# VHH binders against THO complex subunit 6 (THO6): the designs that were tried, part 8

Target 1, 367 residues: THO complex subunit 6 (THO6), of Arabidopsis thaliana (Mouse-ear cress) (q8l4m1)
Amino acid sequence: MYGDATNWNEDEYRESILKEREIETRTVFRTAWAPPARISNPDAFVVASSDGTLAFHSLNSLVSQSASFGYSKGQDVMVAEPERVVRAHEGPAYDVKFYGEDEDALLLSCGDDGRVRGWKWREFAESDVSLHLKENHLKPLLELINPQHKGPWGALSPMPEINAMSVDPQSGSVFTAAGDSCAYCWDVESGKIKMTFKGHSDYLHTVVSRSSASQILTGSEDGTARIWDCKTGKCVKVIGSQDKKSRLRVSSMALDGSESWLVCGQGKNLALWNLPASECVQTIPIPAHVQDVMFDEKQILTVGAEPLLRRFDLNGALLSQIHCAPCSVFSISLHPAGVVAVGGYGGIVDVISQFGSHLCTFRSSSL

## First folded at step 20 (VHH)

Design r06 (from q02 with R31K S54R K57H)
Fold by OpenDDE, fold request of step 21:
Structure r06 (fold): chain B 367 residues (1-367), chain A 119 residues (1-119)
Amino acid sequence: as target 1 above (367 residues)
Amino acid sequence: DVQLVESGGGLVQAGGSLRLSCAASGFTFDKYHMYWGRQAPGKGREWVSGIKYRGSHTYYADSVKGRFTISRDNAKNTLYLQMNNLKPEDTALYYCARWSRGDYTFDYWGQGTQVTVSS
């Protein structure tokens, strides 16, 4: 339909272009699948973006929409309206985690503003169909705020950003990796810091909880990973090159299901560690900087500064390489059914089946 | 070696404006939070303004809120302080300072640039 050029509103057009640009310049930093225990939306996931928003999407809805509009899978990026959107942070949202396994799980997010915010997932996912007001200001149930420290000349430290989270529901704890080079253990019930882990010389990129050993592991810009005892707050081990000049930032970390194996994204390498033996058993070179890593049973999945999803076995053999829609990928999340969601630059999320086929590729619409 | 060099100071009348610059070298500028401080005659040093490493958040002392604006250009390794509606009480030596994350302190600062506001 050749729109009647006579009713061309330049201002509207300009606004539309600006909105489009905003969407195109957005970055997805994290995707997280909803807990499987939720019967009503088993294939739902949350998208955290650089604009501070959390967007809730249903895979079924996305796939249906994609099919209806005839989008070429993997090539065309669909603009999808989320089921719900919340402005969670001032500045980028960097991580999202679910606290709990049931319908009563909390959705947690952290961001550049130095805050953790939590919502009841049930409430978050329940779409009040009626009120089209896009920005549902859902009040968070939990709010954790990083401490500011007193400095010289009467200054306070900047609010440390929270770059990553890990959860341990058994201990009632949330762990955060912060921009002040510290990790923090938070009591979820009281909202207070239980323990501070201090020792890194630069800001933290990642934190993972090893619940079976009452430990956390942290990765830092200083090129090291550290293992911490959660009871004492002491560093048990430093993982990294002895040569300071060769130290590359630890950008991401993941534990396997047994919590005996650790994989670290370190620059353009994956380092596989046997934790009980305290030994690096494998180093896998990656052509691009690693930005996220995870285990899929006995396999390693990784994404980074390239439009690829790579899968390795524990011997370091490349099993598969799948093209991803984002040119730079910051997040990988695995659904129990084997479906992978990757998110990255351009606000693009690519959902890929266990067989490597693209199910849907989309951007969340702007608020 | 880490270097911070302040410039842009001078004599200005009350109600006037100045823009200070700080040229940073010898370190990765875009990884550090930066601050402005000042020392008036006969007084101790006081912080004026701060900015996070990505420029996403800014902080101001109460005495300069609404009048001063801190900014940075990471591509140019430069910190700025736009000072508007200057008052005689703003007369001071102004310092650019680097924030140390782990130590919660300023680990480096420049020689300063003199700002004098006449009544």
Scores: ipSAE 0.912, ipTM 0.972, lowest interface PAE 0.5, mean pLDDT 92
Fold by OpenDDE, look of step 20:
Formats: sequence, C-alpha cells, structure tokens
Structure r06 (fold): chain B 367 residues (1-367), chain A 119 residues (1-119)
Amino acid sequence: as target 1 above (367 residues)
Amino acid sequence: DVQLVESGGGLVQAGGSLRLSCAASGFTFDKYHMYWGRQAPGKGREWVSGIKYRGSHTYYADSVKGRFTISRDNAKNTLYLQMNNLKPEDTALYYCARWSRGDYTFDYWGQGTQVTVSS
C-alpha cells in the first residue's frame, strides 16, 4: 500500500514541531502555595510560567492523576490538567504572590509586560477549566502598570518589566522590583505608587519586605543589595562587594520568620546576613548558580542551575541534597506542612515531601 | 569601549524599502534596550522605534507605525530596522542608540547612516 505521500500536510507538521518545542522550552519561574482557606482543596498552588500563564493545581488532584496513569514517582513527568489556567501576561510571568490570609486573598502576578495583575483567589479557584473554553479570560480585579518615563528625542522609556514582588498586607502595600533599576511601593487599595526607591545602577531581580522595620530589601544585577526605609524612600545601607569587577548579581533574597536574618543568592554563593548587626556571618559556596533561596525555620533551602534542592544550616553545613526533576530550577516554595514545590526548565514542577520523597512530578498542560 | 555602528542607508525612491543594521560591541547587548532615532536636516533628533532587551516588546513613533519594523539578533549583537513604504519625509540620518535603564536616557549612539528618499 503505497502510503499516499500526497496527504502530508507540511504546515501541520511544522506546527506540531513548534508546539512541542514550545512545551519543552517552557519554564516555570514561580510557584506559590495558596493560603489555607475553607475552600474544599487546602493544598493548592499556582504556577507562573514563561508563556505568561498562571495555572492553578490541586495537590490532591495531581496525586490522584498520577496514581491513575501509573506514573512512577520521580521518573516520569505527567502532563496534568490544571483546575484553572489564565493568560495573565504578554510575555513571561516572573512572580506570583498571595495578598491576604483568607478566602478573600488576592492572587497577584507580575511579568515582562510591566504589569501587576490581581484576582480574587476565591473566584480564581472556583472556576473549572474543564467546563469552560480553552482560554479562560478571567478579568483581573487589580491592575498596576509600571510608569514610563520621558526620554530624549521624544521617546518614552520601555515598559519596565517586573521581576519580583513582595507583599505587606499590614501596610496595604505591594512592592515590585523592576527592570528600570527601581523598586516601587504600591498602594493596593488605590492602585497608585506610594514610593519609588531609586539608587541601584542596574535592574532589580528581587525584593523582600521587612515589615517589622518598615523596610524593603532589593537585589540587583549591579551586584549589590540595598536596604530601604519605606517611610522616607531612602537607602539606609548598601550590602555587597565594593569592587565593581567582582560583583555578582543578587538573583534572590529571603528573610527568615524573625526578619533578622537575610540570605542572598549571589552567583554561586549564598550570603547569610545578620541584619541587626549588619554583618555577613556566612558565605556558602554552591556548585551552580543560585536561582532561588528561602528559609525553612533555621534552615536555608536553595535551588539553581542544577537538578538539586539543597538544604543548609545557618553554619553553612550541607544537611541534604535532593534530586529534583527540573534540570534547572527557578522557584522553591514551602507549604506549611513541610512540602516543597520546585519549578523550573521544561515547565516541570516537582512536589517533594519534607522527607525528600517525590509526591508528584508534572507539567501543566498547555493552552 | 561601547560602539554602535549603523549601516544599510542609501538612496531609495518613494515607496521603496531599506533595511538598516546596527552592530553593537563593547557591552552585553542582550541586557540593553535599543532604539532607533533620526535627524532630518534643520530638525531636531526624534525617536523612531524601540525594542526591549529580549525583543519581547517593540515601540514605534506614530509617524512610522505600520511601515517600520524593529528587531534584534542578540546572538549577533545586531539591531535592525526594516523600513517599508518609505516617504520623502523619512529622509534623515538614522542613529542606533542604547537605552540606559536607570537614567532614562540614551547613553550611547552611533555616527548614523544616511537615508535619502526621493520623490
């Protein structure tokens, strides 16, 4: 039977290859666990990806799906259907945060388009993608747009991307780290900028709020971190190398629960700071570039340009190394129960128990 | 040293097309937003088009919107401007310019390439 090569649709084949490549090159930039709500599924999280989408997943649903398809834990990557998916940004979505603790919490996202968008989490979570059109157009409740500045020759500045967010519900504020080298304090209620933090010489990668001191900390491509007073907008301290040639970008930052300790991801190093003493107390070398860092009580968790989740104590001792599914990991998020979600290259999310076991590994289905 | 070198200019008839190139060196090209500007004789310099560092977003002056297309190849450290349906009023010296993020200005630009559109 001479297969009639005449019916070969080159365009269809091309499209299929492009789609496959897109899926394979998708990157998860951030995951965030949902606040504990009376909502039927307490173990839910949101995934922000390079394609501008936010995907909502339930851990229970994922585990059930994994069991039904016979996927071996840790070896196979399942394609999971999200409970909801929204195209939130034009271009990559870089960060996702929850604003608030209750069912009335806002889901916030930011991205390359220079926008913060917010949705009521309850509304976001109640909608079932399976019942709706492929693309759910949930209108955001909040939209913050970075300012463009007038430049020479009549030009406007590019829309600065927002690379990271931090929230302070006590002050009603969202802080953004932007591509124009500035951090911004936004009033959530009015949607207006309350304060601009200007002083870095290159774009910002990260921002963290220190609410107890009315401060924010920023990390920049310029190789420095800065501490800012939120009331005055002034930089109170610059931390990092004074040598411009040796400066490595500050890619990630985290505060501990007491807000007294800061850990910075800087190149292939973690720098641990005692903030009250204004002293770097420890530098931990990492074999790969650090891409995200956080505290788990008195321990430091870090991921980066390697398929590993590393755990350190405050003395810099390695406590554990756990293999994770993404070959390059951009996000780590901790559930109150001790479960960790890591996301990274390939659109892969790996959910790891507090004991280091893989609960599920998956990719969100593409829109 | 930062260098921007424009090329591709020339004489073209109204309705014609040109493609300008800007070769960048001396800095990490893929970290910077890039712009095209132009200056006609007896006029001030005006912006024409801009592109973000990853090429995800493009901007155009109203006078060139729909006719010009800005693009970049970060692997080649090159900025491009495809100019279609050229008009006599497009006659100018065209500059490639680097945007400075924190200063909201152009910190470097080239010597320019002359574009002349005849009636």
Scores: ipSAE 0.791, ipTM 0.921, lowest interface PAE 0.7, mean pLDDT 91
Fold by OpenDDE, fold request of step 21:
Structure r06 (fold): chain B 367 residues (1-367), chain A 119 residues (1-119)
Amino acid sequence: as target 1 above (367 residues)
Amino acid sequence: DVQLVESGGGLVQAGGSLRLSCAASGFTFDKYHMYWGRQAPGKGREWVSGIKYRGSHTYYADSVKGRFTISRDNAKNTLYLQMNNLKPEDTALYYCARWSRGDYTFDYWGQGTQVTVSS
């Protein structure tokens, strides 16, 4: 079939290829479940991606679509259109958190542009924004901008990226882990920095709030974790190898519900800490680089540079390995019902039941 | 040892173009933000342009905005400055500089490459 090459628009073709590549190389950096009962669809989650977008999805909708898409034996992942999509950042969006428990909860995101942006979750979820809506229709209610510092020769520092956030609604605070090696405490009401945590020698990957102790913990590229007092801004403890040569970046951190246990992703290891005792009680080797970690009660969940979700007990025993659709997984989030959402390379999200079954697998469509 | 070696400077007429290069070695290039600075005769050093470590964001001094383009190739450990529509006031020794994140300063810079723009 001699396809009539006469109507071939090279520019259109080029654009199509570029678009396809963009879609294929998109990465989900974070998934977050929406607070229950605050929206018409309680089983919803937000996806933050490398293209700077936040996408809102309904689990029920996805499951229904998946059922209709059929188990096609083929390698083709279902493409799902989000209920809403917003371009939140210039460059990648790295983290998403919900602030608050009531109807006025804020959806917070941070990204490479050094900004935290917040929206009322209700407004975000209810607005039928067709994919064709102009990029900037949903103005954020909150905008936090990292400070730039004066440097030599009249230069300003680059805008430090925000790689992670933690929220403490009790204190009215958002904590950010930034690319300038500092963590910041933000007052949500005023939008101002309340405290700066300075001491790491390289950029931060992660931050977690320990509200019960008025502390935050930070993980850095410098291979250390630090514990900070939120009242004084002082570093209380440095966690990590004293040997600088053996230091592996702390890529992720999580606290358990009691805030007594800390798990750190360090290269191809998980380190479990008892914080009251200030002791590393377990080191768990992982075959791949760890990219995210969390607690599920007394169990540790981890994902990384492999298509697997791993579950461990506190003794470091492997409890389960579940195959994940993304070949490299950057995010794990747990629904109160025990359902896990994982996101990663290719813009792929995999929702896994508490029993290890796949509820839905999809690629989130973007703007 | 950290090394930054600038090249590509020369004599050019007003309105002309030059492309500067900076070869980086002795450190993990893709972890650092990079800048161009310059020093004109009888003047202090001034920043010209900056680029983040992933190349996602670029910064320009007002004097060069719209004329200069900073870029980097992390695979080649090289920083670039495309200079278009050059003016006599752009005459200077141009430096490639590494930004130190924690210190908010330039911790290393090269010997510079001379750019001379004739009227």
Scores: ipSAE 0.911, ipTM 0.970, lowest interface PAE 0.5, mean pLDDT 92

Design r06 (from q02 with R31K S54R K57H)
Fold by ESMFold2, last read:
Structure r06 (fold): chain B 367 residues (1-367), chain A 119 residues (1-119)
Amino acid sequence: as target 1 above (367 residues)
Amino acid sequence: DVQLVESGGGLVQAGGSLRLSCAASGFTFDKYHMYWGRQAPGKGREWVSGIKYRGSHTYYADSVKGRFTISRDNAKNTLYLQMNNLKPEDTALYYCARWSRGDYTFDYWGQGTQVTVSS
């Protein structure tokens, strides 16, 4: 906006400042790497944001934009142009997952509007480049809608948000963690609920599938994690306390590849469980509220209400600590090659190489 | 302890406007969906309007759609109801209520604020 005053337009300047504010006030709730192979953009990922959008980015395009355009004088983080952006939800989009690995793979999203929506990833990813940055007018292939519940005074419940998903393509299922204190198993092909998991006393933050045991695990604001039998819908184990004075939400959970190790983020702690032994073998204190966890083989990655990505071994030893651009981080996603994408407050995504160097830091351009 | 304190009620003429407020304390306000309800003399309580915890979605009873607007300020722990084009049938004691996600009920509500609309 420096420079040529002969074409200065006060209205255009005001609009550019308003757009910058809108972009900077967002939160990224989830990033997800697209499945490798047989997709024309081999290192692609999707960003789900508080404005309800999903933005598709190619790593090559992000690196090229960073190198070719540099930082603008008026900005502290690059605003990157996505390959495609859609408004998937009314209100925030909280989670994205890929369902399947072939050319019919679905990109699934869920959000505050109580819906899961799905698109064919190939069509989403291989759209004409001239259509990027425009709102996608393609209708979703799949739409799952949460039930509402009767309440007092003639009210219906608000539409329960969907905070997290877990996919199980082998059974044709998607599991959702909902704001009505239930988890649901949905049949992807029919769009119908196959099972309802009722027992938590407050809304759910997270759900993970343990397919080897036909189970799911849920984490709740009520301070407990629960293990459920998928065939009966019954709760088979409750982890944690519902004591309201010491209640700390279970914000995130992950299983390792063997499905024998479970890590739970609860308040300012990671709890590491060996499920065959039914024992909590380690508790790792974290200085800030834990917001996401995952396994990288036998190592634990975690982020939270601080600008740090931490890595631990199974004994609780800190292996690495990397500064992240978002001041509060809600999402970790790991590429098989070891590249990590994190996203969080301020609409910021930070892409970190397997060696700990920052490949790019950006905000997606808004609709 | 959870407290919900309504204010802003009063006597207004038909066609007039009134803005109700509800000050919330003793809990994490932005975690909860909030509702306004009302009770006219000789009638049971009925819902009026609801708003999701983030303020992203609002809900209205058919009798008030287009006339009332619910909003919240999560930084100030306050729920609002802007009531326009008031009618005598809107005369009631208005309550602010907190939604319980686990059992699908209102687990706390205030003493209420009286709204009286004259013909």
Scores: ipSAE 0.638, ipTM 0.845, lowest interface PAE 1.3, mean pLDDT 86
Fold by ESMFold2, fold request of step 21:
Structure r06 (fold): chain B 367 residues (1-367), chain A 119 residues (1-119)
Amino acid sequence: as target 1 above (367 residues)
Amino acid sequence: DVQLVESGGGLVQAGGSLRLSCAASGFTFDKYHMYWGRQAPGKGREWVSGIKYRGSHTYYADSVKGRFTISRDNAKNTLYLQMNNLKPEDTALYYCARWSRGDYTFDYWGQGTQVTVSS
């Protein structure tokens, strides 16, 4: 019917229902806390989503929106408006990292389009660009593009996705875990590849820098993790070599602050390694598939294909277990003050205090 | 155990349309990039179109761009090729192929489905 004549617009009603369902079908693949010093929006973080957007949220703005929270359809979860949003990738955005720790830090993202893109964080966070714009106008300062490979029948490979990044500002480097079964070291200043790490037989899920030893570690769909010498590009150790028949991916890895302890998530297990001893010290069974891990000093945080954030000590003892709003959780990010952001299915982000209480829970609006 | 079964080929007049399907089984379909290739009589295989594992990006050979559309339905484990404005030079056996990320090659393909375009 004509909207002007009836005060009711069926198309607008249908659009509102479709928009809510689209928001509910998204996935948050990564959250990252922004550097706190010398930036006007402390306690801020960035959300990378399956629609290819990066959304900046501040905790203060989320608290204000939570105070006026209304019932959300489908689930009792607030839809939050970001401070800033950019369309960073065609297809999903898989990872975000900050390169540097002051106002000149770069916000880096990577995604399914095989690109790393970078912005000055100050410009991203302090931009006066309207949030209502469908096409963003904040262009990246840095763009790294994965190589493609020749294939049969005259084909060129698809553009390999970039699933994860690790930064090493001391060496001026960014490391990428790619869908072509390689990892790459990129020189940030020149934008060129410094080193290629080839040896995995299937795509990579994760990469971690071990700066003290001039190494990186990679985890792959091929069921192995590998340690690589950054000076030579050669694999120096294979962890968990498995026949292709096992098919359990290495989904996530983390090093502690000393870079002596490595935790690996593989299937429904955490494996804890002491790297100087080259020994697996502990295996911790997890009820669901592990999707992210990290260290909080000498404690291990993990999330997976269940709505739980678990914390363990180095002996494998469960220290805490907190219910999370996403039914499947892909990302943990830890603020130095102990606040944790987790994100996952449904576009849901859950912010948990250092004491285990929920500070806010929301879906990021990113259309 | 890996099977790729093409269907939807046939005889069609120039300017016509066909929709090819490829039913996939025996592997996790949404893990793999997929391609269509073809082989005309007396010629080697050539690529036609490719699509990334999630369907986020598509690729086309110059000879078919604007006329063919590749798509996939990961819930149904099915790859599609919509072929419009067909020309006699499109006559070929069309194959559905799976991309191997570690080897940069096609590691499996089906028996193919024949497309014949009459003038």
Scores: ipSAE 0.628, ipTM 0.841, lowest interface PAE 1.2, mean pLDDT 86
Fold by ESMFold2, fold request of step 21:
Structure r06 (fold): chain B 367 residues (1-367), chain A 119 residues (1-119)
Amino acid sequence: as target 1 above (367 residues)
Amino acid sequence: DVQLVESGGGLVQAGGSLRLSCAASGFTFDKYHMYWGRQAPGKGREWVSGIKYRGSHTYYADSVKGRFTISRDNAKNTLYLQMNNLKPEDTALYYCARWSRGDYTFDYWGQGTQVTVSS
């Protein structure tokens, strides 16, 4: 620590300060409401963050903490104490999914370390007098590890990150969207790869399951979305053309409950597809880059590189827009009661009632 | 045009240290995994170390593990290799290499910087 002040480098000091601020900045990449909505601790959800942690929060506890905090949402953001925190990944945790319907469900996470890890939700959410709940002693029940690939000079590829996953409990499969331009189908019981979906020319951002057709859909940095037959592993349709304007990644995708409607977020646009008709029926311009989409029945919720949650009908009419605390929003989660959780930049999560009012706003604590 | 320019090589005694730099230009540096490779006199190229595009994970050949440290500064488009406890068998021309995004290969590498370790 000792040194001559005359050897101090102002540019290196400034870079050190910027890196410390960047390192201390947290991003929430995924929120997910815990199933089922009527478990012992209903209105619980999990937050996956850029520091590789998963944090479990109860809405009732958050509202109680918010009331005692007493600050205006526009001036400062409460740092909330989670019910449980685990370090699930080395590097960012990008996605969280539940496999199953009740307290027997598996909590799955994926991240930059190229792994899917899973826990029994009951054990993760346990609130009994276990004194070790804050120490990360809870070991994962499941671990899926992406393949590395051989290259020249004796090198192996870096471990491909897993940017997104989708689960299909009917087939017992977990699907992953990976940084090696492939999607993979995993058998949850054996932990082995059942199918490799190869055809994209750049890494994948999103994957969704279409159980009714035994298909998955993938969205890529290469500017295309693809539909794959899970039985053969073959691509049956390529959506999007890279020969239009600038190449724009397909950042997010969602199916409605009937699995007949697909919405794709690409750049500053939403593309709405009717899959039985194989037709793009609507393109909705968005003022900011789209980062997540979902269906609420026949309405489309979207967030992006702006502090807004927008809702559209199938004809592209804006039904509502709600200000969100994160200045850039990466995740939407909808509770069956109509409550929405959004998460994004700054480690901030905003919980919004079915009427559009903010129930609580907080920064998820991970350490 | 993609350009990778290595620097920081030189002559050192066994047990010494060097820090290599690689200045990158002509591409979006923070979207590519980067590696260091080397080529000893009369031998083929071999990998030394690799780092993911955001710097989140690092990889090392067994021969350098614990002695070398790879890092990157995405704001300055620069890749680094800190080499400690150097041995004569580390003598080589060291290359900065870019890992392809869609394939399992290096698609560009620089001219290299010479590291010579004397006994």
Scores: ipSAE 0.545, ipTM 0.845, lowest interface PAE 1.3, mean pLDDT 84

